# VH-VL binders against Small ribosomal subunit protein uS3 (rps3): the designs that were tried, part 16

Target 1, 230 residues: Small ribosomal subunit protein uS3 (rps3), of Nanoarchaeum equitans (q74mz4)
Amino acid sequence: MASKVIRKFIQNAKLTVFSQEFIRLYLRGANVSKVIIRQTPIVNRVIIYSARPKMISEERKAHLAKLLELKFGLEKPVIEVLPIENPNLDAHVIAERLAMGIERNIRAYRRLAQRYLETIMNAGAIGAEIVIAGRLSGQRGKTWRFKAGNLRKTGTIGQFELDRAFNIAYLKPGVAGIHVTILKPDAEIPDIIEFKSPEEISIEEIEKIDKEIAEKMKKYLETYLLAKQM
Below, E stands for the ipSAE of ESMFold2; O stands for the ipSAE of OpenDDE; V2 stands for 0.75 times the mean of E and O plus 0.25 times the DockQ between their complexes.

## First folded at step 5 (VH-VL; framework fv_tezepelumab)

Design r6
Fold by ESMFold2-Fast, scan of step 5:
Structure r6 (fold): chain C 230 residues (1-230), chain A 124 residues (1-124), chain B 108 residues (1-108)
Amino acid sequence: as target 1 above (230 residues)
Amino acid sequence: QMQLVESGGGVVQPGRSLRLSCAASGFTFSSYGMHWVRQAPGKGLEWVAVIWFDGSDKHYADSVKGRFTITRDNSKNTLNLQMNSLRAEDTAVYYCARGPLYDIWTGSYYFDIWGQGTMVTVSS
Amino acid sequence: SYVLTQPPSVSVAPGQTARITCGGNNIGDESVHWYQQKPGQAPVLVVYDDSDRPSWIPERFSGSNSGNTATLTISRGEAGDEADYYCQVWDSGSDHVVFGGGTKLTVL
């Protein structure tokens, strides 16, 4: 019996990893950063953080849900797309933008890398590095490194977050790898708690939460219920 | 937990063949380039071969080129090394190692996950 | 063929700083990675991309890479740091992974 519980846990972890990778590939161009899958017996919530949330239409979300169900056996997937607060400090966003930019104009790779590096630093990063490695027409395989600020990690003093991402640019001579590293101040601990789906939130439960959060959750629940009735 | 487990090592005579396998678990195998690295008894690390995440490209160390073939089966999360025309100098512990996500060209080609290794002894 | 040169051995007193070098022509243009290997065990990544450290590796480990020399620095050396250390690059010119010859660190 214990072995069956362990086996189910492993299968769920595998499904989550495969689904996240598939979603990133399916939504290439929407600047997807992180994907969270919350698996429950009732619904499977798929939360996608995107710098271009409007590129993920309702039709595209419905199609993705169908693919997740058919390809990964994910039951009752509910896709939610959330915006990224600062895409200029998000390594995944920068990596995809740079990769796609190089695909459009391979000769601009140095200029694009330097511009994105400046964009990252102007957004408040402590330090950043962009590495581009690959073969370009008329050149041997080479590695180009662009860095700004200080990437040195501080131990017991100061709070810093390291964000890293990889992406690939599809070029005629092959594939060029894009590696982005951003060192930024740790995000404030959000006062907003992890919440249940709107249908599962009770009024009494909301009233037990901090006053400002409770008001926001009440307005969200009211809006959701109104939309569902239409 | 992410794991790599090698198998297929053993004692083999010069000129014979041996096939090594590496079973991957706990990560999306199909998204990573995979490597074989060997280490002769009492010697340093020597890179053997790499295979791209989709199997479309492969590179080999000059010492094994033409004799060894690296393959993968993404549906089974398995990496293989077919070793033909084995020589005494191929005697080593063979490690399976994971390269970074889609990082064949990045220069950030490091090995964050290693198997425990399997011993191959080529002896008459 | 690209070659990485490491000193065969380095000794450090407990609590002092050990420095292990990795020499290569224009190695500052490459990304250097470092591995620790104890007898009978698989190698463990301790520094990657010149100066980045995996979350499970102590802050005493750091790296640098400039010109023709990359350096692994181990501050406040401990007996548990005794091991063989290898530097590694991807030689983009040959499409090969290259390892240094290894350095045995002794803490006396």
Scores: ipSAE 0.000, ipTM 0.417, lowest interface PAE 15.5, mean pLDDT 78

Design r7
Fold by ESMFold2-Fast, scan of step 5:
Parts: C-alpha cells; sequence; structure tokens
Structure r7 (fold): chain C 230 residues (1-230), chain A 121 residues (1-121), chain B 108 residues (1-108)
C-alpha cells in the first residue's frame, strides 16, 4: 500500500509524461523531439526541442500554455523552443516525418523507410531500424522491418547513444505504429547491455501496443481539435 | 558495374547434396538482403529463400524448408545455398537476386544469370 | 496459401497498348512488382511498388493496383517487348514471396 506522498509523486510523474505526449501532438508538423518540463514553486518551464522552431509561433506558444494549464494543471507555464542540432539523427523527428509521409501516400511506405534509413546513416549513425506495424489499407495486421548498420555495440571502447521514438500514422482504415531506433556515436554504452532484435517482436504484441497508444493519441487529438474551436 | 554471378550448379542424383554460391560485385553487399529464386525448365519463377543483409533473419519456401539452408559471408561478398536431400522437382535454373536497400520484403532489382541444377538418376 | 493469377498469354499489335493483369485476393492492399524475362535471360525489374519504375526502364511501362487486380501497362508496344512477364508480392501472412504464373506477351 503506498502512502499519500508516494501516490502523489506517481500521479505527478504520469501527468508529466502525458503533458509531453500532448505537446508533441499539438505541435505535430514542427518535428518536436524531446520535451522537458521543469516544475518550480514560481514557474513551470516547458522546453521544446524542434527541427522547425519557426513553425511554433508566439500565438501557438500562448495557446499551448493555456491548454497545459487547463488540461494538466501546470501553473504559470513558460514555453521555450530550442533547435535540434542534427534532425537527421533524431528518432522522434524521423518518426514524425515518416508517419506524416505515409499518411500522405500509404503506398510510399517502403520507399520512405528506405530513404530515411539512408538519411540517418549518411548523418553518421552506427545503426538504425524502422519498424512499421499495423493495418494500412486492409484488415490484416502486418509488420515491415528495415535495418541499416549495426545496432549491437557493446564494451567500453567508443561513445554511443541509443535513441528511440514511436509515432502513429493515422489512416482511413486504421492506424500504423512506427518505431524508430538510432544508434549514435555520442554516448557511452556499458559492456553488459544486450539489444532485443526486431525479429523477436511478434505482430500480435505490436498490434496490441499500437492500438493502446492509438486510442490515447486519438483522445489527445480530440482535445486539440476542440481547443482550436475555442 | 553491379553484378551477381552464380556457380555450383550441375547434375546430381536424387537424395544427394549440392552447394550453390553467388558472388556479388559493384555494390556494398553487406547493405542488401539477398534471395534465391528458381525456375524449372519451361515453367515460371518460384521463390526459394531470403536472408537479411546481416544474416539475422531467414525465410524459406515450404517446398524447401528443412532441406535448404541460405547463408552469406559479407567479408567475401558471397551468398550461398546449401541444398540437401535433393528431389527431381528441385531441377531448375537457380538465380540469386538483390532485395531493395535495407529491406528484404520488397522487389528484386538485380539478378544473376543463373546456374542450372539437374537432379536425375 | 496466397495465389496470384495471370493470363497465360496476351497479344498486341505494334504501336498499341498491352495490358497484363495480376489477380489476387485484396491485392490492392499489397505492393506489386513486375518482371520481364526474355528467352535464355534472367528476369529484369520493370515496375515496383505498384507504379514506380526503375530509371533505366522506358516510360511506356506503367502499373496500377486496386481491389483484386494489379495491371502492367505497356504503351506503344514494340517487338523488343516480347517476353514473359511475372507479377510478385510479399505475403506477410506466410513470410513468403509469391510470383504469378507468368504471361507471354506477343507483338504481332
Amino acid sequence: as target 1 above (230 residues)
Amino acid sequence: QMQLVESGGGVVQPGRSLRLSCAASGFTFSSYGMHWVRQAPGKGLEWVAVIWFDGSDKHYADSVKGRFTITRDNSKNTLNLQMNSLRAEDTAVYYCARAPLYDILGYFDIWGQGTMVTVSS
Amino acid sequence: SYVLTQPPSVSVAPGQTARITCGGNNIGDESVHWYQQKPGQAPVLVVYDDSDRPSWIPERFSGSNSGNTATLTISRGEAGDEADYYCQVWDSGSDHVVFGGGTKLTVL
């Protein structure tokens, strides 16, 4: 049984995660990567990393601040937007671009995945993987897997960072989950790390995760569309 | 120039084994998934097997599963097909073919010229 | 098991348009690829991902895919287009590549 203090801490952590997800949905198209929320007694700083910072106007920042107060109870939110140093090595940026590209032309999913893997590897990644799972045009669940380079780097030699992101392509007949993994040469990787291969992920497991996340994102989209009407 | 050259074909008795090889040149072999496709005399194309660019995953046609093994050696730019327990119906020209960059689930953009395997007594 | 159905032969007059069909259950939900094979030669990719074309293939070759039928269209038919044509998909349900039975194109 958790104490009141522990329960409140857990609730605040969930609220922060949900707020970050909402921000990515609200600013969809601006290629938002990480979102940092710094809660203080005086102000709540919301730091948004974007590959298209100019798309986040002062009006959008003001509106987002009001939505964060209304929907998530953040007091005095201050929105800061910072550029992403290399968007071609950012899993969240690639995942959003791929999702929106597939929404524009479902048939192009293979070509887009291949193009983005090439873009990632040319930007200096050690390895990368794109997994597209779900129902695109038909009723059958499918999984497409695309890999480049080496995602299994262990030991104390060199510095590498594993960046992961998930996004959803919203399609007429359903949704498709997009998982992007990028191994970058800028972080230390412990020698006891073991990577789970994409081949070990079942279609059923991916579909279940995709459906749960899709339901949550649709709820946020409804909130966003309603807020735009106000 | 990008090229695939098959070798190892020949005449073999039923129940015996044969190993086919495919030598790749003119492209970064280790970046591409590879397939084996066969064609019996006067018949259509029949897919045999595929291997991911890093060897991490493989798939086989039901007619050869358990009898054939697809392997690759990226250091030598070579694709192999080990064929065991050969049957008369395995008689065909065997082609190696390249999958799209980073994707084994697509099309075949480069094909070898084929090597003939004849299984007869 | 997934099955792709092609007519065994198609004839076209020089300069006219040839259409080769590939039938499959809900094939419009799949990506269809097309290969040309001339006697004694290896197959050559002519159309991929339903309608895309390799840069070395003439614009006379095009493709479409919807419902239960994919179609390879060869405009302004030439004697050099005589060949066997095969359609192909990846069947994710079985993790298998599936080829159609092939269509012999004759330019008369």
Scores: ipSAE 0.053, ipTM 0.573, lowest interface PAE 6.1, mean pLDDT 81

Design r8
Fold by ESMFold2-Fast, scan of step 5:
Structure r8 (fold): chain C 230 residues (1-230), chain A 124 residues (1-124), chain B 108 residues (1-108)
Amino acid sequence: as target 1 above (230 residues)
Amino acid sequence: QMQLVESGGGVVQPGRSLRLSCAASGFTFSSYGMHWVRQAPGKGLEWVAVIWFDGSDKHYADSVKGRFTITRDNSKNTLNLQMNSLRAEDTAVYYCARGEPLYDILTGYAFDIWGQGTMVTVSS
Amino acid sequence: SYVLTQPPSVSVAPGQTARITCGGNNIGDESVHWYQQKPGQAPVLVVYDDSDRPSWIPERFSGSNSGNTATLTISRGEAGDEADYYCQVWDSGSAHVVFGGGTKLTVL
């Protein structure tokens, strides 16, 4: 009995994470960060935090709602788009901007990484790291790490929030994975604790999760690329 | 007062099993990847195994793969190492160590907190 | 499998600078961490992420990492610095932690 309940919860959690990632892929370019799905007896609210909310038109919201209903069985989805207060401290925003920048000019990857690292630090981060994995230069696949500030805060009481994101740069030679880590001052809302669900998935991590889920994620990336061409 | 305390070490004959435990206190155990590192008498440090913060992923050194199993219980703040089919070359001080507090593939980059170690002697 | 190479021993005179190297193929692309271990004691993290230092470690400990060599530098050497020093990386390709063989530092 307990095992059946646990299996259903895991299945639902996987579908929720999958639909959140699909939304980020579908709205690529709008700098989407957090996606919150709140199920109620009346409606299913989908709250999307975006650094470019005007890029998500009423028509795009309507299409997204229809896709969520068709692909994920989400009944009566209501799409709400909210702005991101500080996009330069948001790992998802930085990761997407960096990925799209590298897609425009692959040879500028080092310059772009350093520029975004500087942007993050100027916005008030305590520390930041950008990791790019792939064949951007040379013959071997390599991992490039760019760091600024301090990323570790060891101690009994933490005063800092760690924000992480993963994105993919689609290049002629293949793909390059981009990982962004930002250590920023805690908002200090003591009565409200936000836990970061491990919804960010690296290329290496995708290969380690259930094969079925990994195949579905790859399928959605392909579907997104086809839709972007239209 | 962040601490890691190992227990379960002892003398055991080749081919038998032993279970090591590590009790964590003074920090949020469930937020960190945890490792086992060993050191044979008079030798250097050798990494044994890692378990991610939520127990979702585990990796082992080739020398122990298939024989050792790393587990954790976040509700009790404990890390365990089940050692089966022990060999003389498994004789070492075993340390548990805390890794980076990451929710992705970067878990376990550096060890900022170490236990004092527990001695395992495999002798005939 | 990734391999890290350290010299087995290094000597330094009191007050002088000790340098301990850690060699690895393209190690400059990895994050290198350094540990100090005194006889009968657990290791202590002294440098992490190539050049960062825990708050409890003196400023005379520093690190660098480029190309095929990472270096731990200990300025103004003291008798209390005598220990074994280990470098360490996380090899993302194999998902393995790799330690160097260790270097015994002697203060003359």
Scores: ipSAE 0.000, ipTM 0.422, lowest interface PAE 16.0, mean pLDDT 78

Design r9
Fold by ESMFold2-Fast, scan of step 5:
Structure r9 (fold): chain C 230 residues (1-230), chain A 123 residues (1-123), chain B 108 residues (1-108)
Amino acid sequence: as target 1 above (230 residues)
Amino acid sequence: QMQLVESGGGVVQPGRSLRLSCAASGFTFSSYGMHWVRQAPGKGLEWVAVIWFDGSDKHYADSVKGRFTITRDNSKNTLNLQMNSLRAEDTAVYYCARGSLYDITVSGYFDIWGQGTMVTVSS
Amino acid sequence: SYVLTQPPSVSVAPGQTARITCGGNNIGDESVHWYQQKPGQAPVLVVYDDSDRPSWIPERFSGSNSGNTATLTISRGEAGDEADYYCQVWDSGSDHVVFGGGTKLTVL
């Protein structure tokens, strides 16, 4: 019973993380950061923090709510969008801006990474790191690392003291992974404990749960990228 | 005016130590990664070491790893290179060079160079 | 270890275009920088990030980088361009700066 109950909680937490990943992918371009899903006896509140809240239309909210209810089993989801206090200190925002910037001009990846690193430090970060891995041009896969400040405060730094994000730049020669780590001044301890980081979640893992949702996520991203190329 | 001025060069015997210094002025030293680059007489440029803008990370050429130590003092706008167990092959003009803002690992070019200081390792 | 290959020397007639190459395996995936060094002087940055130029460098200097070859192009060559030219990259695989062996440009 004990082990069965524990396995059930872990599976539910993983499904919640999958739902959060789906939301970020569905709303790509809106610079979505934290996604909180809070279950109450009456409704499931989905709170989405965005640096571009006006980009999330009522139609998108309605469609997203339907998908979360039908595919992820969230009963009576209520979607709320809140602004991000400082987008320049938010790893998810920086990662998406970098990915989309590189997609617009692949040759600018070095300049963009350095510029965003400067932006993060100027916003008051204690430390930051941007890692870009992949094949940006030519045949060679490579890893580029950009670092500023101190990511080690005192003692062991937990994942909740670091704002971490992963995103993917979709390029003609393939994909490039973008990892952003920011240590914020006066880091807050989150009220919600994350069992899995966004970096551990992939479309392949979602496909194991629901192939239709994974295919739709791929379609949404491909459609978005095609629209941006026009 | 932005400047880098090296000092500490000279003639030393093999196996001895020497400390080079680089004084920076005219820019915010603490915001830039810094490098040491050397050039043996009549030869090409050879990279020696880098130190991050805050001293948090360092990298060395294989030929000097374990013998040289790069350090910086942002309060005094100085870069240092401690050279131990010197060999004849270390004979070169040593240049202090400014790297890119905050990070040097990807777009690591050198826009400001010192005039260099000569290190001769000879018996 | 990663190696950058440059021709030891290149000659150009006054007013003509000089091209100095820098060969490296998939060097097009790297940021390539170029330095000019005259006898007895410290190196001077002439091209950075493949094709960008410092404001104090004439527009005659340009760069390109694709595949396995980066190229420094000097248009309307003049006697003052005689120098050694070095290409340079940061090799993220080894966390090392790599310089080419240098090319001596002669204007004849």
Scores: ipSAE 0.006, ipTM 0.477, lowest interface PAE 11.8, mean pLDDT 79

## First folded at step 6 (VH-VL; framework fv_tezepelumab)

Design s2 (from p34 with heavy chain S56E D57N I104V; at its last look DockQ between E and O 0.01; V2 from the best seeds 0.00; counts 0 for: pae E 19.1 > 2, placed apart)
Fold by OpenDDE, look of step 6:
Structure s2 (fold): chain C 230 residues (1-230), chain A 122 residues (1-122), chain B 108 residues (1-108)
Amino acid sequence: as target 1 above (230 residues)
Amino acid sequence: QMQLVESGGGVVQPGRSLRLSCAASGFTFSSYGMHWVRQAPGKGLEWVAVIWFDGENKHYADSVKGRFTITRDNSKNTLNLQMNSLRAEDTAVYYCARGPLYDVLTGYFDIWGQGTMVTVSS
Amino acid sequence: SYVLTQPPSVSVAPGQTARITCGGNNIGDEDVHWYQQKPGQAPVLVVYDDSDRPSWIPERFSGSNSGNTATLTISRGEAGDEADYYCQVWDSGSAHVVFGGGTKLTVL
């Protein structure tokens, strides 16, 4: 029974992710931020958060509902569109805007990235990063990185607090991937990192996460203990 | 008005040290990579060094690597260049220049100071 | 080391179009920037990212970049355009900014 529940959970999670991506693609240009799918015995609800809700017409909703039913098995989904509070702090919105901007003018990729990064920061972000990878100029694919503020990418807490999004710009010479990362102002980042003593670190727990790191930590602990005995 | 103002230039003997400073105003200094570029009398532009906006990443031209140190103080809107073991070939006008906004890769220079002259002679 | 090659000098008549080239191995894969420097003055950015132009630079200035050659084009050349022009790239392989040798433009 537990196995069935877990499988169902995993399947639902996958379905949710794929459906969300599908919705974002289908509604490209509407600056979709978040998609919530709630399946109840009574009704399937699809809640779409958008920076441009007016671009999602009733006709588009109806068509989308049919597609979701056909592709993902969502029976007669009810689609609701809601606005978002701060589009300038939304990684998905920014990524899409940037992608579309680059599509309109491929040569403006740097300027656009800078502008949007500034926009993010002006909106109160603690930190932000934009990464563009692709063939935007010349024959060789390149990666450009723009960063502002304090972006804490390391640690479990940092990963959960970061808003991340990926989008693709479709260009004549090819495609460019766009990664946007935003640390929002309301992110609860502990100012004080309490360092656990090496002795307090459960190597077993680390082994479950990353074996290579666990091995490094084992070596470190061994060295630490030897040093402590000296 | 966005402005960069260099200072600290002068005449020094070979082997001596000199510290240049660049004062920035009119823009958010901490958001931009900063560069030093020099120009020997009657010669072309030569890039010297870059420091990223966060002050963590630095790169130097081979001609000055190991002798020059680029630093910045974002709280004071200042860029510095510590020049040690100066040589005659280091004689040049030294410009500070602003790089692109938030770009962690150096690009173009859209703002330049007026430069400060460094003369290394015996 | 990455090398940018410019002609030492270019001459044009007033009202004519000046073209200044910047050669480099696969320079078309790099973003090229151009600077104007008049005697006794600091350089001024005139073209960036191959073909973009700062708002304070006249439309007469344009840039292109393909293959092994970047080109700065100055249409309707004026006496005031007499200056040294430098191309510049960031070489990611060596982590160096590289300037061309400069081109002296004369408007005769």
Scores: ipSAE 0.082, ipTM 0.653, lowest interface PAE 2.3, mean pLDDT 87
Fold by ESMFold2, look of step 6:
Structure s2 (fold): chain C 230 residues (1-230), chain A 122 residues (1-122), chain B 108 residues (1-108)
Amino acid sequence: as target 1 above (230 residues)
Amino acid sequence: QMQLVESGGGVVQPGRSLRLSCAASGFTFSSYGMHWVRQAPGKGLEWVAVIWFDGENKHYADSVKGRFTITRDNSKNTLNLQMNSLRAEDTAVYYCARGPLYDVLTGYFDIWGQGTMVTVSS
Amino acid sequence: SYVLTQPPSVSVAPGQTARITCGGNNIGDEDVHWYQQKPGQAPVLVVYDDSDRPSWIPERFSGSNSGNTATLTISRGEAGDEADYYCQVWDSGSAHVVFGGGTKLTVL
């Protein structure tokens, strides 16, 4: 019985993920980021964050609501569209923009990837990676990797805000997959990073690199010293 | 009742073409990735091809790439396999199989047809 | 590309437990699915995602997957369990489905 309940929750989670990906596919071009689905006995809310909310008209919301009810069993969903605070730091937005840009000009894939990587870093990302895989020129598929800044290991996702997205460029020779990974600011320093003793750390040296990190380290040292004294 | 029914099998000479179809009923066909899987007499299962729910993304086994074309018509709930340049080693029972919802998470086949026999011999 | 290896046959006495293995490099990192095929019939899904069962499959069927080996376990073997069993993964690297070669289970 406990195993059956766990399987039901896992299956519902898979269905929710499919609903979110369906919404992103249906609204392609509107730069959809987060999709939050809240199912309650009273109301089913679908909250869609977009960098281009005007492209999600009331007619499209009504059609999407019907599709969600028919295909996914979300009874009478209420669809809300909200703007994105920082589109240039959103992996879903960047992946879609890059995919559509490549569709318009397949030969620009390298320039576009490099430009978006620069845009991401200028928006304040700690690190970013763009991976394009597919046939963009020549006779065979290939993988291109574009990286900037510092991407930490995925094993510490809970300590850093890692934003990952996938999108597809639909091209005449076939398709190209686009993976975007962005390590966002506001990440806490992970516990698994071994420092010198906190008393030995130079805040001034960290400030030369990044003032925000220096302030976070200052608070960490203050908290550590208080805990040590107790 | 969810069903997949294959048709179009038969005996053909090497180098000829044959078109298989699969009629789906009892579920929302347009929400699922669909596959063809074949089994030569007395042999194991061999995956042939997949087509995504929207009909645009397709993948083929190396043994059939360039000769077989998978298609679907979501308005008629049908999956098709156009088999060109048939060879003796294509002789098999061909199964239509339903992949997971949107075919992006798990990759298992929960519904199978009973299959249609294709024999390629002179 | 990716290869799944199964023993060609396994025998079990009635009422005893049968174990069917599926070997592959780092198969523990894959979601493994199992199918039962009786003579003249289409395959039937019996285990998916390593260890989950469809609702119509009895609890006697179970699965595990770690390291380089996935295992289908059939407890209290019955004559009705005689069939060919296939393991299967989705190889995202090649975008291909891979089946094992199949294992014939006999109940003596």
Scores: ipSAE 0.000, ipTM 0.406, lowest interface PAE 19.1, mean pLDDT 79
ESMFold2 (binder alone), look of step 6: mean pLDDT 93; pTM 0.953

